# Designs tried in a protein design chat: VH-VL binders against Uncharacterized protein 5. Part 30

Target 1, 153 residues: Uncharacterized protein 5, of Haliotis asinina (Donkey's ear abalone) (Ass's ear abalone) (p86728)
Amino acid sequence: SNLQCKIAGGGELIPIRTPEYRAWVPLGEVGLNVSDSKVLIFAARSCFGAHILLQNNAEDFKNAVYEIVIGGMKNTRSGIRQCVGCKFDEWVKDKALNCRFFNYFWISWCGDEVWVGHGYRPPHNRILRYKYENQPVINAASVRSESDTYWAL
Key: E = the ipSAE of ESMFold2; O = the ipSAE of ESMFold2 at other seeds; V2 = 0.75 times the mean of E and O plus 0.25 times the DockQ between their complexes.

## First folded at step 17 (VH-VL; framework fv_livmoniplimab)

Design t6 (from r1 with heavy chain L100F; at its last look DockQ between E and O 0.87; V2 from the best seeds 0.00; counts 0 for: pae O 2.3 > 2)
Fold by ESMFold2, look of step 17:
Structure t6 (fold): chain C 153 residues (1-153), chain A 118 residues (1-118), chain B 107 residues (1-107)
Amino acid sequence: as target 1 above (153 residues)
Amino acid sequence: QVQLVQPGAEVRKPGASVKVSCKASGYTFTRYYIDWVRQAPGQGLEWMGRIDPSGGSTSYAQKFQGRVTMTADTSTSTVYVELSSLRSEDTAVYYCARDFQEYGFDYWGQGTLVTVSS
Amino acid sequence: DIQMTQSPSSLSASVGDRVTITCQASQDIWNYLNWYQQKPGQAPKILIYGASTLYEGVPSRFSGSGSGTSFTLTISSLEPEDAATYYCQQYDSFPYTFGQGTKVEIK
């Protein structure tokens, strides 16, 4: 990676399936530890609505989270928000997902900002950037989706 | 803990305006949209529009465009819907609801009955 | 505007009966469909979002299914407290629209 912060994982990719609108899947429970990392690179095959939650700890869905939505609203928007289900603090038009093929994405919380991009070479192809005044330490991540989604992490 | 508090009733004559309040508490007011939905007596639900309390941007159903105005006051955590040029057909219960985006309208006010009669 | 057509408009059923309510959208709304319950004198209460996902605290006798244009709410075994009017609502695009409602009564 060209990004100067540690990338989570570092081994074989972990396959995950999230059926539509099911509970969050904590990545720690499937063997991916993000507590010492600042960057997550992943792939998803999905029609729409891939959601990633960055958390201070795996049980925190309220106080210290960022939610990243890739291909929300029928695969038309991607965005960053500071709570599950609240309005986006930053969003772009984005047709990022594909029902038949995996596409790569990356998320960085390196430094004092959260960045999101396409591909597997951060910081290339960054599409979103947001700086929060009181940023929590991120030690966990979870995933869910609006449609049946296959992940490789 | 999340609450949306509305006045119980308002009465107006045809041609007047009404402004219904909705006071939010128990969450960060500016982080969620508020939607307004009305229900005529004995009838179904009708979406009127949505407001972003941060900055006041709005989206209105076309049917109401031109006579509806939604505003927010962040100092009191209150949103308002104002409907002008009232007709008897505007008699309805007016609800505010918190917009939880992909997860629907999760909290509703108790509704304000607006009656338009001579 | 996307038209949402519910059927039936009303029904009467006995405690323990299986009840089904259908909702038809005038165009593809994918899975962007909610179900609400409304009892007399009360605001609507969300039951189901995303066509099929139950809200926390909603009894498991409620279920939802469907995608695209055709959706169903099922009460597997009707209870007395389920007497209410049920509404589907699309949130695929503005204006958000509701079905006309289905009034469920205990006979």
Scores: ipSAE 0.558, ipTM 0.851, lowest interface PAE 2.1, mean pLDDT 90
Fold by ESMFold2 at other seeds, look of step 17:
Structure t6 (fold): chain C 153 residues (1-153), chain A 118 residues (1-118), chain B 107 residues (1-107)
Amino acid sequence: as target 1 above (153 residues)
Amino acid sequence: QVQLVQPGAEVRKPGASVKVSCKASGYTFTRYYIDWVRQAPGQGLEWMGRIDPSGGSTSYAQKFQGRVTMTADTSTSTVYVELSSLRSEDTAVYYCARDFQEYGFDYWGQGTLVTVSS
Amino acid sequence: DIQMTQSPSSLSASVGDRVTITCQASQDIWNYLNWYQQKPGQAPKILIYGASTLYEGVPSRFSGSGSGTSFTLTISSLEPEDAATYYCQQYDSFPYTFGQGTKVEIK
């Protein structure tokens, strides 16, 4: 709440399952619309590799504005990058995920920076930040994972 | 449209060095790693190393450490691999490939045949 | 270094046959395995990443499976254009390593 920007959702949490390396799941198709929002709070239960794509257009999975990877590299690092599959602009060591329990995370694109953190109270426990030269327009988000992952959004 | 363009062939004598270029186009050059992979005639593929073209940071396979150097020139969007102290076993096609990280090597150059012969 | 061992080294099969190629890793590589196809005179092309996920444009007759140390590439119904050499590649750790290749020929 301290980010002064609108949080996506506001209803009952939406369960999503992403099997290993399957197609991106657009959040709009499961009822979570991030348009007009600047913050996403979610939970994930996963062994490794939870990916969140923030998009200008809901149908574009190749020219995404940025990709956030939680617990990548066998659950050892989390990072932000400005294209799918490109090098990370920022990484931190982060054993973020748990195979048996849901952990909470948040992503903010409020203002001129992208922030990522643990927990459900942004901006607390921020672990990553990245500053844009130009303000991106984010209208959609999608999720994917390297391992079988359960999401609650 | 992503392209990686390499010269077709180079010939060298044992003990010499060779520097192979790979010119990238169709994407933001500094946002992706470039890897080098070689293939001796009739043989399989062998990873040599990776370069971050933004800062020039490299990771080399241990067997090439000490005689391989990878560099990048951001003004021309070109990556180079230089292999020194050449021997006949270094005769191979040398490929550059765009590193798509957990999604594999998605675009490859057509390869440069380096022949090391007396 | 992680050794990647493919079987068989070569095979001949008829159009329409099911073809199976195996790849064994010398240690657990989780699902960090790619498959590449290399046709004569061409650079390799990626077919599959993450052990099982087809690249866009790859025909659905190709499939990949496995995790840990044992992986399989299957062509459900061989076509003439599938004559090529196939390589598995681990990307779990440096140095990245490839299998020795499996040459598939049409009988």
Scores: ipSAE 0.553, ipTM 0.855, lowest interface PAE 2.3, mean pLDDT 90
ESMFold2 (binder alone), look of step 17: mean pLDDT 94; pTM 0.953

## First folded at step 18 (VH-VL; framework fv_livmoniplimab)

Design u1 (from t3 with heavy chain T28R G55K; at its last look DockQ between E and O 0.87; V2 from the best seeds 0.71)
Fold by ESMFold2 at other seeds, look of step 18:
Structure u1 (fold): chain C 153 residues (1-153), chain A 118 residues (1-118), chain B 107 residues (1-107)
Amino acid sequence: as target 1 above (153 residues)
Amino acid sequence: QVQLVQPGAEVRKPGASVKVSCKASGYRFTRYYIDWVRQAPGQGLEWMGRIDPSKGSTSYAQKFQGRVTMTADTSTSTVYVELSSLRSEDTAVYYCARDLQEYGMDVWGQGTLVTVSS
Amino acid sequence: DIQMTQSPSSLSASVGDRVTITCQASQDIWNYLNWYQQKPGQAPKILIYGASTLYEGVPSRFSGSGSGTSFTLTISSLEPEDAATYYCQQYDSFPYTFGQGTKVEIK
């Protein structure tokens, strides 16, 4: 079977609101299954600090595979790290978010790297890449934010 | 289980140096920052600095710049803070803590009482 | 350095009382504020990060609020085990700084 990199979703957009610094919202619990996908495309309207967690297990928030932070530190940087709250493996200066308007983003774990970009047409506008040593198994994803954030997935 | 283990006490004379250890276990040591925080008797908490254990890079509070050195030994999963030119005002409990950045300092050592007396 | 000022410096309250502690920052720190609890002879324990988010295992009687320069820690119904000193801490910029502490005693 010739497997191509599949984008998560395929139904109606799922609106999610994450109030500032509340618990992770598992995407599976709101109807978005990422277990058979390699790409996540979404939009967010936020002042700062949109966080996406890629997980082996939907119930494991401690040993997450990757945490992607978009517009962290008062909307000044975006990054990829291998655990919640640990040092960033890759980061860039990035004023990615807007308090008033939705901006689009994508995350790919297709191939031998994790990529993050702006817009809704990966691989265009890639801003981050991280080469992993072993192919990760991503079965779940969750979101949260440092400020009140509206998501569309 | 995530732990940070420190010695209980150290005694030094004014003008000497002290080096306090903090041994980590139960997590990927090189992936997380470690902070040092001290507390003089009856006083509040004072942040001294942070170390990246993998690179050895540090950020120190200006108050300690020139007197403090933080190091890490990845082979033993241990960080150290060394404070030189000790004065009586340096008498304090010295804590190490794992720093999760926007998620706060989640795990603390139980502290090392450093007493500086003649 | 960002100055963090807590009020009151100490208080004495009865079991069941509502306790409010405030923390003022000398400049805007957005919501980059933590609260810690420290009992005598122990290391601090984090209660709240991001001004308002309870750490796992922290009782729901604790809550935090505020943004910008003014922040509040509330204990909705004081319990005997809540006798401790409470510290706010900003993480907006280095050096990280703590408030001077608020000692909570049971009458």
Scores: ipSAE 0.639, ipTM 0.876, lowest interface PAE 1.5, mean pLDDT 90
Fold by ESMFold2, look of step 18:
Structure u1 (fold): chain C 153 residues (1-153), chain A 118 residues (1-118), chain B 107 residues (1-107)
Amino acid sequence: as target 1 above (153 residues)
Amino acid sequence: QVQLVQPGAEVRKPGASVKVSCKASGYRFTRYYIDWVRQAPGQGLEWMGRIDPSKGSTSYAQKFQGRVTMTADTSTSTVYVELSSLRSEDTAVYYCARDLQEYGMDVWGQGTLVTVSS
Amino acid sequence: DIQMTQSPSSLSASVGDRVTITCQASQDIWNYLNWYQQKPGQAPKILIYGASTLYEGVPSRFSGSGSGTSFTLTISSLEPEDAATYYCQQYDSFPYTFGQGTKVEIK
């Protein structure tokens, strides 16, 4: 809780499952609204490829979104990009995920940057940081995955 | 909306080189990779390489290393592939495609037929 | 390089038939496989990514399955507009490689 901005949720963790490469799951539709929040803390159990999309609204897949990829490409890297499928603006070599156990992560869009970290105490263990080129309004988030993934949000 | 536009055809003699253009529009050109894929008449698809248009950095299939050069001009939103020391087996349609990585090549140019004949 | 082998090379089928095309990779590519459709005189068009996920606007009669080294594209009920050549493509590692293609014709 060290960030100055509001953390999404605050109730019971919401379990969801994303099978390999199914449609994006809008978090608002499963009961987690991020519209008044600037930080998302979650856990994921996955072999590889946990994807989080930050959006103006749940229908915005283009001009105002950021895609965060955790453990992409066979669990070898994590990154931030400012459009779905475009080249990463920031990435690190990162074996972030585990097939057998949940690992914790956080994402912050507090202020004028997007941050990503490991664990459940932002801003501790930040691994990625990207300053907005065109500062979007983020009111929604969605998830999907490259492999079968269990989430607790 | 999103488009990649290529010239229709080029003719060259063996031993020459060819430079094929691919003009992008309808999206932020420097944000996405562009791949080049060729197809000989009646044959399958062959990936040649990828370019990062903002940095000009490239990855080439080993088969083309030493003969292929990919470049980008951000002022005109155009990528190019140049193939040198042309042989008759280089006769093919050359496609550019926007590469969304794990989401595949989503937008393709209509292709440029390069014919290599004496 | 990862070799991708498609079967069959060509087929003829009637409208309404179930069509199955297979693709074998020379090594494990997890689920990093795309399927493309190419109609005569046109550029390829992506149908499926991640082995099994339909691109938006692709008819639900298309489906993909498989992982590891063995993959299948299925057309559950062939339509006249499905006459085309179909290619698998791996994106596990460079160079990206395609199968040789499967030409589907309506008889």
Scores: ipSAE 0.669, ipTM 0.878, lowest interface PAE 1.2, mean pLDDT 91
ESMFold2 (binder alone), look of step 18: mean pLDDT 94; pTM 0.954

Design u2 (from t3 with light chain Y91A; at its last look DockQ between E and O 0.93; V2 from the best seeds 0.78)
Fold by ESMFold2, look of step 18:
Structure u2 (fold): chain C 153 residues (1-153), chain A 118 residues (1-118), chain B 107 residues (1-107)
Amino acid sequence: as target 1 above (153 residues)
Amino acid sequence: QVQLVQPGAEVRKPGASVKVSCKASGYTFTRYYIDWVRQAPGQGLEWMGRIDPSGGSTSYAQKFQGRVTMTADTSTSTVYVELSSLRSEDTAVYYCARDLQEYGMDVWGQGTLVTVSS
Amino acid sequence: DIQMTQSPSSLSASVGDRVTITCQASQDIWNYLNWYQQKPGQAPKILIYGASTLYEGVPSRFSGSGSGTSFTLTISSLEPEDAATYYCQQADSFPYTFGQGTKVEIK
């Protein structure tokens, strides 16, 4: 459906750096709480592989999660999957990221679907859409990356 | 817990075929890729291919194209590799492994020793 | 096919020594490089993915580095249980390929 839901944040953007392939950085630990929200807007500067995990709770990396990969496979595709590292349920060819400049993205779990898009004006420029088989409640999010990545959340 | 279980050993004569099973448990079978990797005695690891257990889509290493077939049975959560026209150099331990793509192969079966001899 | 060459093929070291194993790819594989440990009679076990990221439960004495074509696995202080064969593996493109292995023995 359309984005009539609350957007996470509402203050100054939170800068985060994720070195390549380190542990997930829970957004709650850096002051961004998504528990009352259904939309996340952010920017990333990265060569490839910006990963966002939507979680039922901040300690769940297995069962009630969705992994969104932006600019995976050397910045050639983006996708949504229901487990860390499993096959993508939806993916598109997408040169989403830039090593030198921040690009904006948004993720929505409003309603019964997960949407992903470019820019900072959801639902404009949607690139991915996935409908839940079962409705998880998303209360947390975490980030990591395949390459050294700067985030603004 | 996530497990991949294989039979311990198979013996075949040259020219025959072998079909090695790999039974998965502890996770949603159809959501993850499975790879097959073999290791001849005293030798290194050799990737044979990958199967998507949902729908059976496969990618084979060129060396095995034409002799290898990978299949999956979702009702039993089992993946198979079949190698035909066996020769003595096909004697090896055959491993299945869960393939997490950029996260590597995280869970391996204990391996099946296939011996090809007279 | 991408060829992966490890050095050395074998080594013998004392407990407490720093051990370094190198892996060279025949073409750029970015950071899509994994390291596995295999003990005799066992299946390989992943240690590191993405060139440098330790799997959970892997001791912190293991580390990995490198990108492009040149990669290193380091054991900062060798322990008796580290006697094993170590393999690098590229995950950039099919067919996935492994290095020939490096056998590490304790003196």
Scores: ipSAE 0.762, ipTM 0.908, lowest interface PAE 1.0, mean pLDDT 92
Fold by ESMFold2 at other seeds, look of step 21:
Parts: C-alpha cells; sequence; structure tokens
Structure u2 (fold): chain C 153 residues (1-153), chain A 118 residues (1-118), chain B 107 residues (1-107)
C-alpha cells in the first residue's frame, strides 16, 4: 500500500459467504475491526452486486455513512452513495466482478475523500473518488451482496 | 419518521393539466430518487417515471413522454408531477414513492385521486 | 417494456392455509423482483425485494423465491390481516412494470 493510513486487519484473511440479498454481515462480528483503520482491502468472487457499508455505528444499517457498490446493475457499474439505496454520488461503468474468480478491491477513507479501487495496492487503480465536506467517523463496516458472493477480507 | 404527504384529490376537465405535489419529510430530500406511480380505479399499478430531486434529472415511461413533467423544489422538499392534455383514462390515484433502486420503493405517499370528467 | 404476469388474479383461502402467488417476467430480470401488498384504500407497502429478502417488520410467514423469469410469493399460514392485493414489480430496467395484481380474500 502507498497510503499512509492504517489498513484494517493484519492477520489471516477471513472467509465470508453472503447469499443473495441476505442480512448485512457486520465485519466486527467475524473478527475484522475497522475502528482504528482508514483502508479496507478485500477480495470477492461474485457474479454481481458486492456491497460494502462503512458505518459510524456497527448496528445501524439504515443511516450508514457510505454504501460502496462494486459491480452493481448486473456487474456494469460501481459507485459510492451516502446512504443505503440512495442515489449514487459518484459512479463509473465497471465490470468489476467475476463469477468464477476472486478479484481484489480496496476502499480508503484516509484523508478528505472516499476512494475505491481495483487490486490490493492502494492508491493504485483508483476508480472512484468522493470528497466529503467533513471527515466521517467510520467505526464499523458490513458486507452484503445481490448475488451469492464469497469474500476474503 | 420518513413521510411523503400528498393532497387528497384534484378534479379537472379533459384537455386540462394537473400538477400533484408530494412533500417529503424525515430524511435528506436531495439524496433519494422519487418515483410516481398511478392506479386507475379498480386497476393495477403503473410506473410513470423517476426524478432526482437535487438536479431535476428525470426518466419517464415512454407512454407519458411529452405529456408528463416532474419537478422538485428543494427549498420546500416537494416533488411534483404535472400531466397535460388530460383524458378520462388519466383518472387515477397518483402515488409518489421513495425509490431505493435495487432495494425497492420503501415509502409511499397516500395518493392523490385525480378525476378527469366533463 | 417487460411484461409481468401474475397468477392467479384472485383467490380465496382460509386462515392457516398456505398461499402461493406466481409472477412471470417476459424476459430475464435476474433477481430484481419486488413484492408489494396493498390493502383497500391504502398505498402499496413493500414486502420483499431482490426476489427473496423480507423488508424489516414484514412477518416471517411471507417468503419469496425465484430468479430469471419465474418468481413466487408464499404466505406459509394465512392470517386475517393478509387479505390484500399483491403486486410483483420488476426493478431490472425502466420502465419499471408491475404485475396485474393478485387479490387474496379470506373465506
Amino acid sequence: as target 1 above (153 residues)
Amino acid sequence: QVQLVQPGAEVRKPGASVKVSCKASGYTFTRYYIDWVRQAPGQGLEWMGRIDPSGGSTSYAQKFQGRVTMTADTSTSTVYVELSSLRSEDTAVYYCARDLQEYGMDVWGQGTLVTVSS
Amino acid sequence: DIQMTQSPSSLSASVGDRVTITCQASQDIWNYLNWYQQKPGQAPKILIYGASTLYEGVPSRFSGSGSGTSFTLTISSLEPEDAATYYCQQADSFPYTFGQGTKVEIK
């Protein structure tokens, strides 16, 4: 990583499976603590719709600070929005996911923007950026998916 | 308390226009899309279009293109649908709904009955 | 436009019965299918999104399944308050379209 902020984790990768459209899986409940970190690196194997929620409160899934959607709209777009299901503040055309293979991604809330990229070396291959007016307080993250998804975090 | 409030009824003659309001409260108005859906008496639901309240960008169902205009007033947190060249077939309850995209339409107004009659 | 066809158009069932409503899309909509409940004189209320995911506060007797072009809504044990019209709606592409509705009545 070229970013000067702490990356979440630091141990063995945590495998998670999210079936299509099930409850959010809080990462803290599976042993990944993001409360002292500013960067999340992960891999996903998925046909479409890998969702990551950056949260102020680990138990609040309605008033999330940011929802990151990777390979949304049938694996055609990725985006950043400030709440679950609200309009995207930033989005790009992006065929990010693969049904049979893991692809790597990263999310950063280091500094004055939220960034999203491909690969495991942030800030390389950044695809999205969104500048916030005030730095958000991110203490938790959760994952969910539109299709059956395997994660390594 | 997320809420969408609409007037109860409007009456118009054929050929006129109607503008139905939908006032939002309990959430950040400009962050969410609003859809308009109508329902003729005893009939099913028909999607009319979607508006982004922050910039006024719209998507309309083709059958309404040319007759429908959706607008938003961010100072009052209100969206509007205006339908022109009214026909008796436009008699319906007009609903506004908050559109969470892949998560569905989660909050609906209680509807405005628009009656078009001579 | 994607045509959504529901079956049956109406049904009458007893409290405690299992009720199944089907919805057929004219083309692949993947899992972008929502179900709504509408009681007389009221606005629709979302029950299920993504074909199978219950909205918060929706009783667990409701369930949804299916993908592609064929979907079902099931009420495992009908309650008196479930008397309503149920609509499927595709959220795959504009214009969003609804099924014609299934009216469920208590015998």
Scores: ipSAE 0.746, ipTM 0.908, lowest interface PAE 1.1, mean pLDDT 92
ESMFold2 (binder alone), look of step 18: mean pLDDT 94; pTM 0.957
ESMFold2 at other seeds, look of step 18: ipSAE 0.700; ipTM 0.894
ESMFold2, look of step 19: ipSAE 0.734; ipTM 0.904
ESMFold2 (binder alone), look of step 19: mean pLDDT 94; pTM 0.957
ESMFold2 at other seeds, look of step 19: ipSAE 0.704; ipTM 0.892
ESMFold2, look of step 20: ipSAE 0.718; ipTM 0.898
ESMFold2 (binder alone), look of step 20: mean pLDDT 94; pTM 0.956
ESMFold2 at other seeds, look of step 20: ipSAE 0.702; ipTM 0.897
ESMFold2, look of step 21: ipSAE 0.710; ipTM 0.896
ESMFold2 (binder alone), look of step 21: mean pLDDT 94; pTM 0.956

Design u3 (from t3 with heavy chain L100R; at its last look DockQ between E and O 0.89; V2 from the best seeds 0.70)
Fold by ESMFold2 at other seeds, look of step 18:
Structure u3 (fold): chain C 153 residues (1-153), chain A 118 residues (1-118), chain B 107 residues (1-107)
Amino acid sequence: as target 1 above (153 residues)
Amino acid sequence: QVQLVQPGAEVRKPGASVKVSCKASGYTFTRYYIDWVRQAPGQGLEWMGRIDPSGGSTSYAQKFQGRVTMTADTSTSTVYVELSSLRSEDTAVYYCARDRQEYGMDVWGQGTLVTVSS
Amino acid sequence: DIQMTQSPSSLSASVGDRVTITCQASQDIWNYLNWYQQKPGQAPKILIYGASTLYEGVPSRFSGSGSGTSFTLTISSLEPEDAATYYCQQYDSFPYTFGQGTKVEIK
């Protein structure tokens, strides 16, 4: 009943800071490889707008990408969309982020769906589920934020 | 190449209506919102509203509520804005623009000049 | 509605000058502010989103700053092709609203 897919990373958390609306930070460049993994667990401390991009490769911003936005719209909703900046395919009201404290999240692309949840125990506390229109091959992830954000990945 | 194509001009009498088209190409039409923005001659930009082309859901500026209707035809990748009960102050260039939400309006049509005169 | 007030309404400057345009919002819009350039007879073109982030292909002489209610667009060294009208636009809430524009002319 639990996800049977590999979780990304080597067990050591990687600290990253993303200032507001700068270039995407490819996780592979900071030592987190998501190749052949299907689940990402992480923490973020942010006022609003934590963005995660699932990609075929780190240079792919057009094809086979999914943008997950946690605490968008001034920390009022979270969503999944299949292109950078397009309409959300799925969204929920969600005050997910905290300016002063880290909160945990997980993302799964195990199987034929993308899932997003709170906490560090997927699939518990799932808030979003989206079935692919065209199933992608996901080998990279990148992060970006609307406000100054600290990540632990 | 992403493009939004509009007709160049329309002329109407006061009290009539006008329906301006905006045909999208070079991207997946139903994945992005389309905004309508107008500009009276020699004046600034005025946002009229936004449409979701996939379901037809709209948000209108209150100033236009009751006179404006935005629609979409997914089979032709075309969005329309219709403005009724036209007055001389509705004379303007009407632009459509692709809306990328927090990334701004990145692609604009070249505009349709609607002239309302007797 | 959120009123956006630009200053100045127009200016005339020489090639090479530093040009500064300000935009004031009637309430806090956080960093949800875009800048557009419009040349005569053309549609607007986005320059900056998120108050400070340049769109791809926009020359680096353009920069944006500010948050909350006060924002600035700067052209560090004016070029002839920068003669245009510049608009700020808030996207914090509907209706989206634009400033009245700042017309920049080369003298």
Scores: ipSAE 0.643, ipTM 0.870, lowest interface PAE 1.6, mean pLDDT 91
Fold by ESMFold2, look of step 18:
Structure u3 (fold): chain C 153 residues (1-153), chain A 118 residues (1-118), chain B 107 residues (1-107)
Amino acid sequence: as target 1 above (153 residues)
Amino acid sequence: QVQLVQPGAEVRKPGASVKVSCKASGYTFTRYYIDWVRQAPGQGLEWMGRIDPSGGSTSYAQKFQGRVTMTADTSTSTVYVELSSLRSEDTAVYYCARDRQEYGMDVWGQGTLVTVSS
Amino acid sequence: DIQMTQSPSSLSASVGDRVTITCQASQDIWNYLNWYQQKPGQAPKILIYGASTLYEGVPSRFSGSGSGTSFTLTISSLEPEDAATYYCQQYDSFPYTFGQGTKVEIK
C-alpha cells in the first residue's frame, strides 16, 4: 500500500448482513474499531446500494459524517457526500457491486482528502477523491444498504 | 431546528402568474435538493419538480414544463416556484420539501394556498 | 410516467384494528418507494422510505413491505391519531409520482 496511514482491523474478517434499508449497523458494536485508523478495506456482496458512514463518534448520524455510497441507485453510481442523503460532492458512474460475488473496496480519509477505490490494495484503482476544507476527525463507522448485502470487514 | 417556512395564501386571476417562496433554516441550504409538491383541494399530491439550490439546476415534471420556473437565492436561503398562465385547475396548496434522495422528503413547509379565481 | 395505484381509496376501521393499504406501480421500481401520512390541514409526514424502513420517531405499529410493483403499508393496531390520508410515492425515476391516497377514518 502507498498510503502510510493505519488500516482498520488487523484480525479475522467480521461478517455482517444488512437487510435492505435497515438502521445503520455501527461497526464498533460488531468489534471493528476504526479509531486511530485512516483506511478501511472491506468486501461486499450486493445487488446495489452499499452505504458506509464515517463518523466523528458512533452516535452521530447527522453532523460530523461522510457518507460513501457504492453502487447506489440500482448499481449505477458511487459517490462521497458530507451528510446523509445530501447531494454528492463527488460521484462517478459505477457498476461496482455483484449480486453473486464479493467485490473488494477501500476508503481512505488519510490526510485532508477522502478517497474511494476498488480492490484490496489502496491506493490502487481509486475511483473517487475529494478534499474537504473542514474535515472532522473520524472515530467510528457504520454500514447500511439499499439491497440485502453481505459484508466482510 | 430544520424548518421550511412559506407564506399562507396567494390569490390570482386566470392568466396571471404566482411566485411562492420557501425559506429554509437550521441546515446548510446548498447541500440539499428542494422539491415542490402541490395538492388541489380534496385531491392527492402531485410532484412538480426539484431544484439544486447551489447552482440552480432543475428537473421539472413534463406537465409543468414551460409554465414553471424554480429559483434559489442562497443569500436568503430561499427557494421559489413560479407558475405562469394560471388556470382554475392550478388552485392548490403548494408545498416545498427537503429532498434527501434515497431517504425521502423529510421536512416539509406548511404549504401556501394559491387560489385562482375569476 | 410511473402510475401509482392505491387500494382501497378509503376505509373505516376501529381503534385496535389491523389496517392494510396496498400500492401498485405500473413498472418495476425495485424498493424505491416511500410512504407518507397526511392529517387534515397539515403537510405530509414521511413514515417509511425504501419500502420498509421506518423513519426515526415513527411508531413501530407502522410497517412496510414489498418490492418490484407491489407494496403494502400496515398499521398493526390502529390508534385514534392514525386517522389520516396515506400516500405511497415512487422515487425510482422522474417525475416522482404519488398514489391517489387512502383515507383512513376511525369508526
Scores: ipSAE 0.622, ipTM 0.883, lowest interface PAE 1.8, mean pLDDT 91
ESMFold2 (binder alone), look of step 18: mean pLDDT 95; pTM 0.957

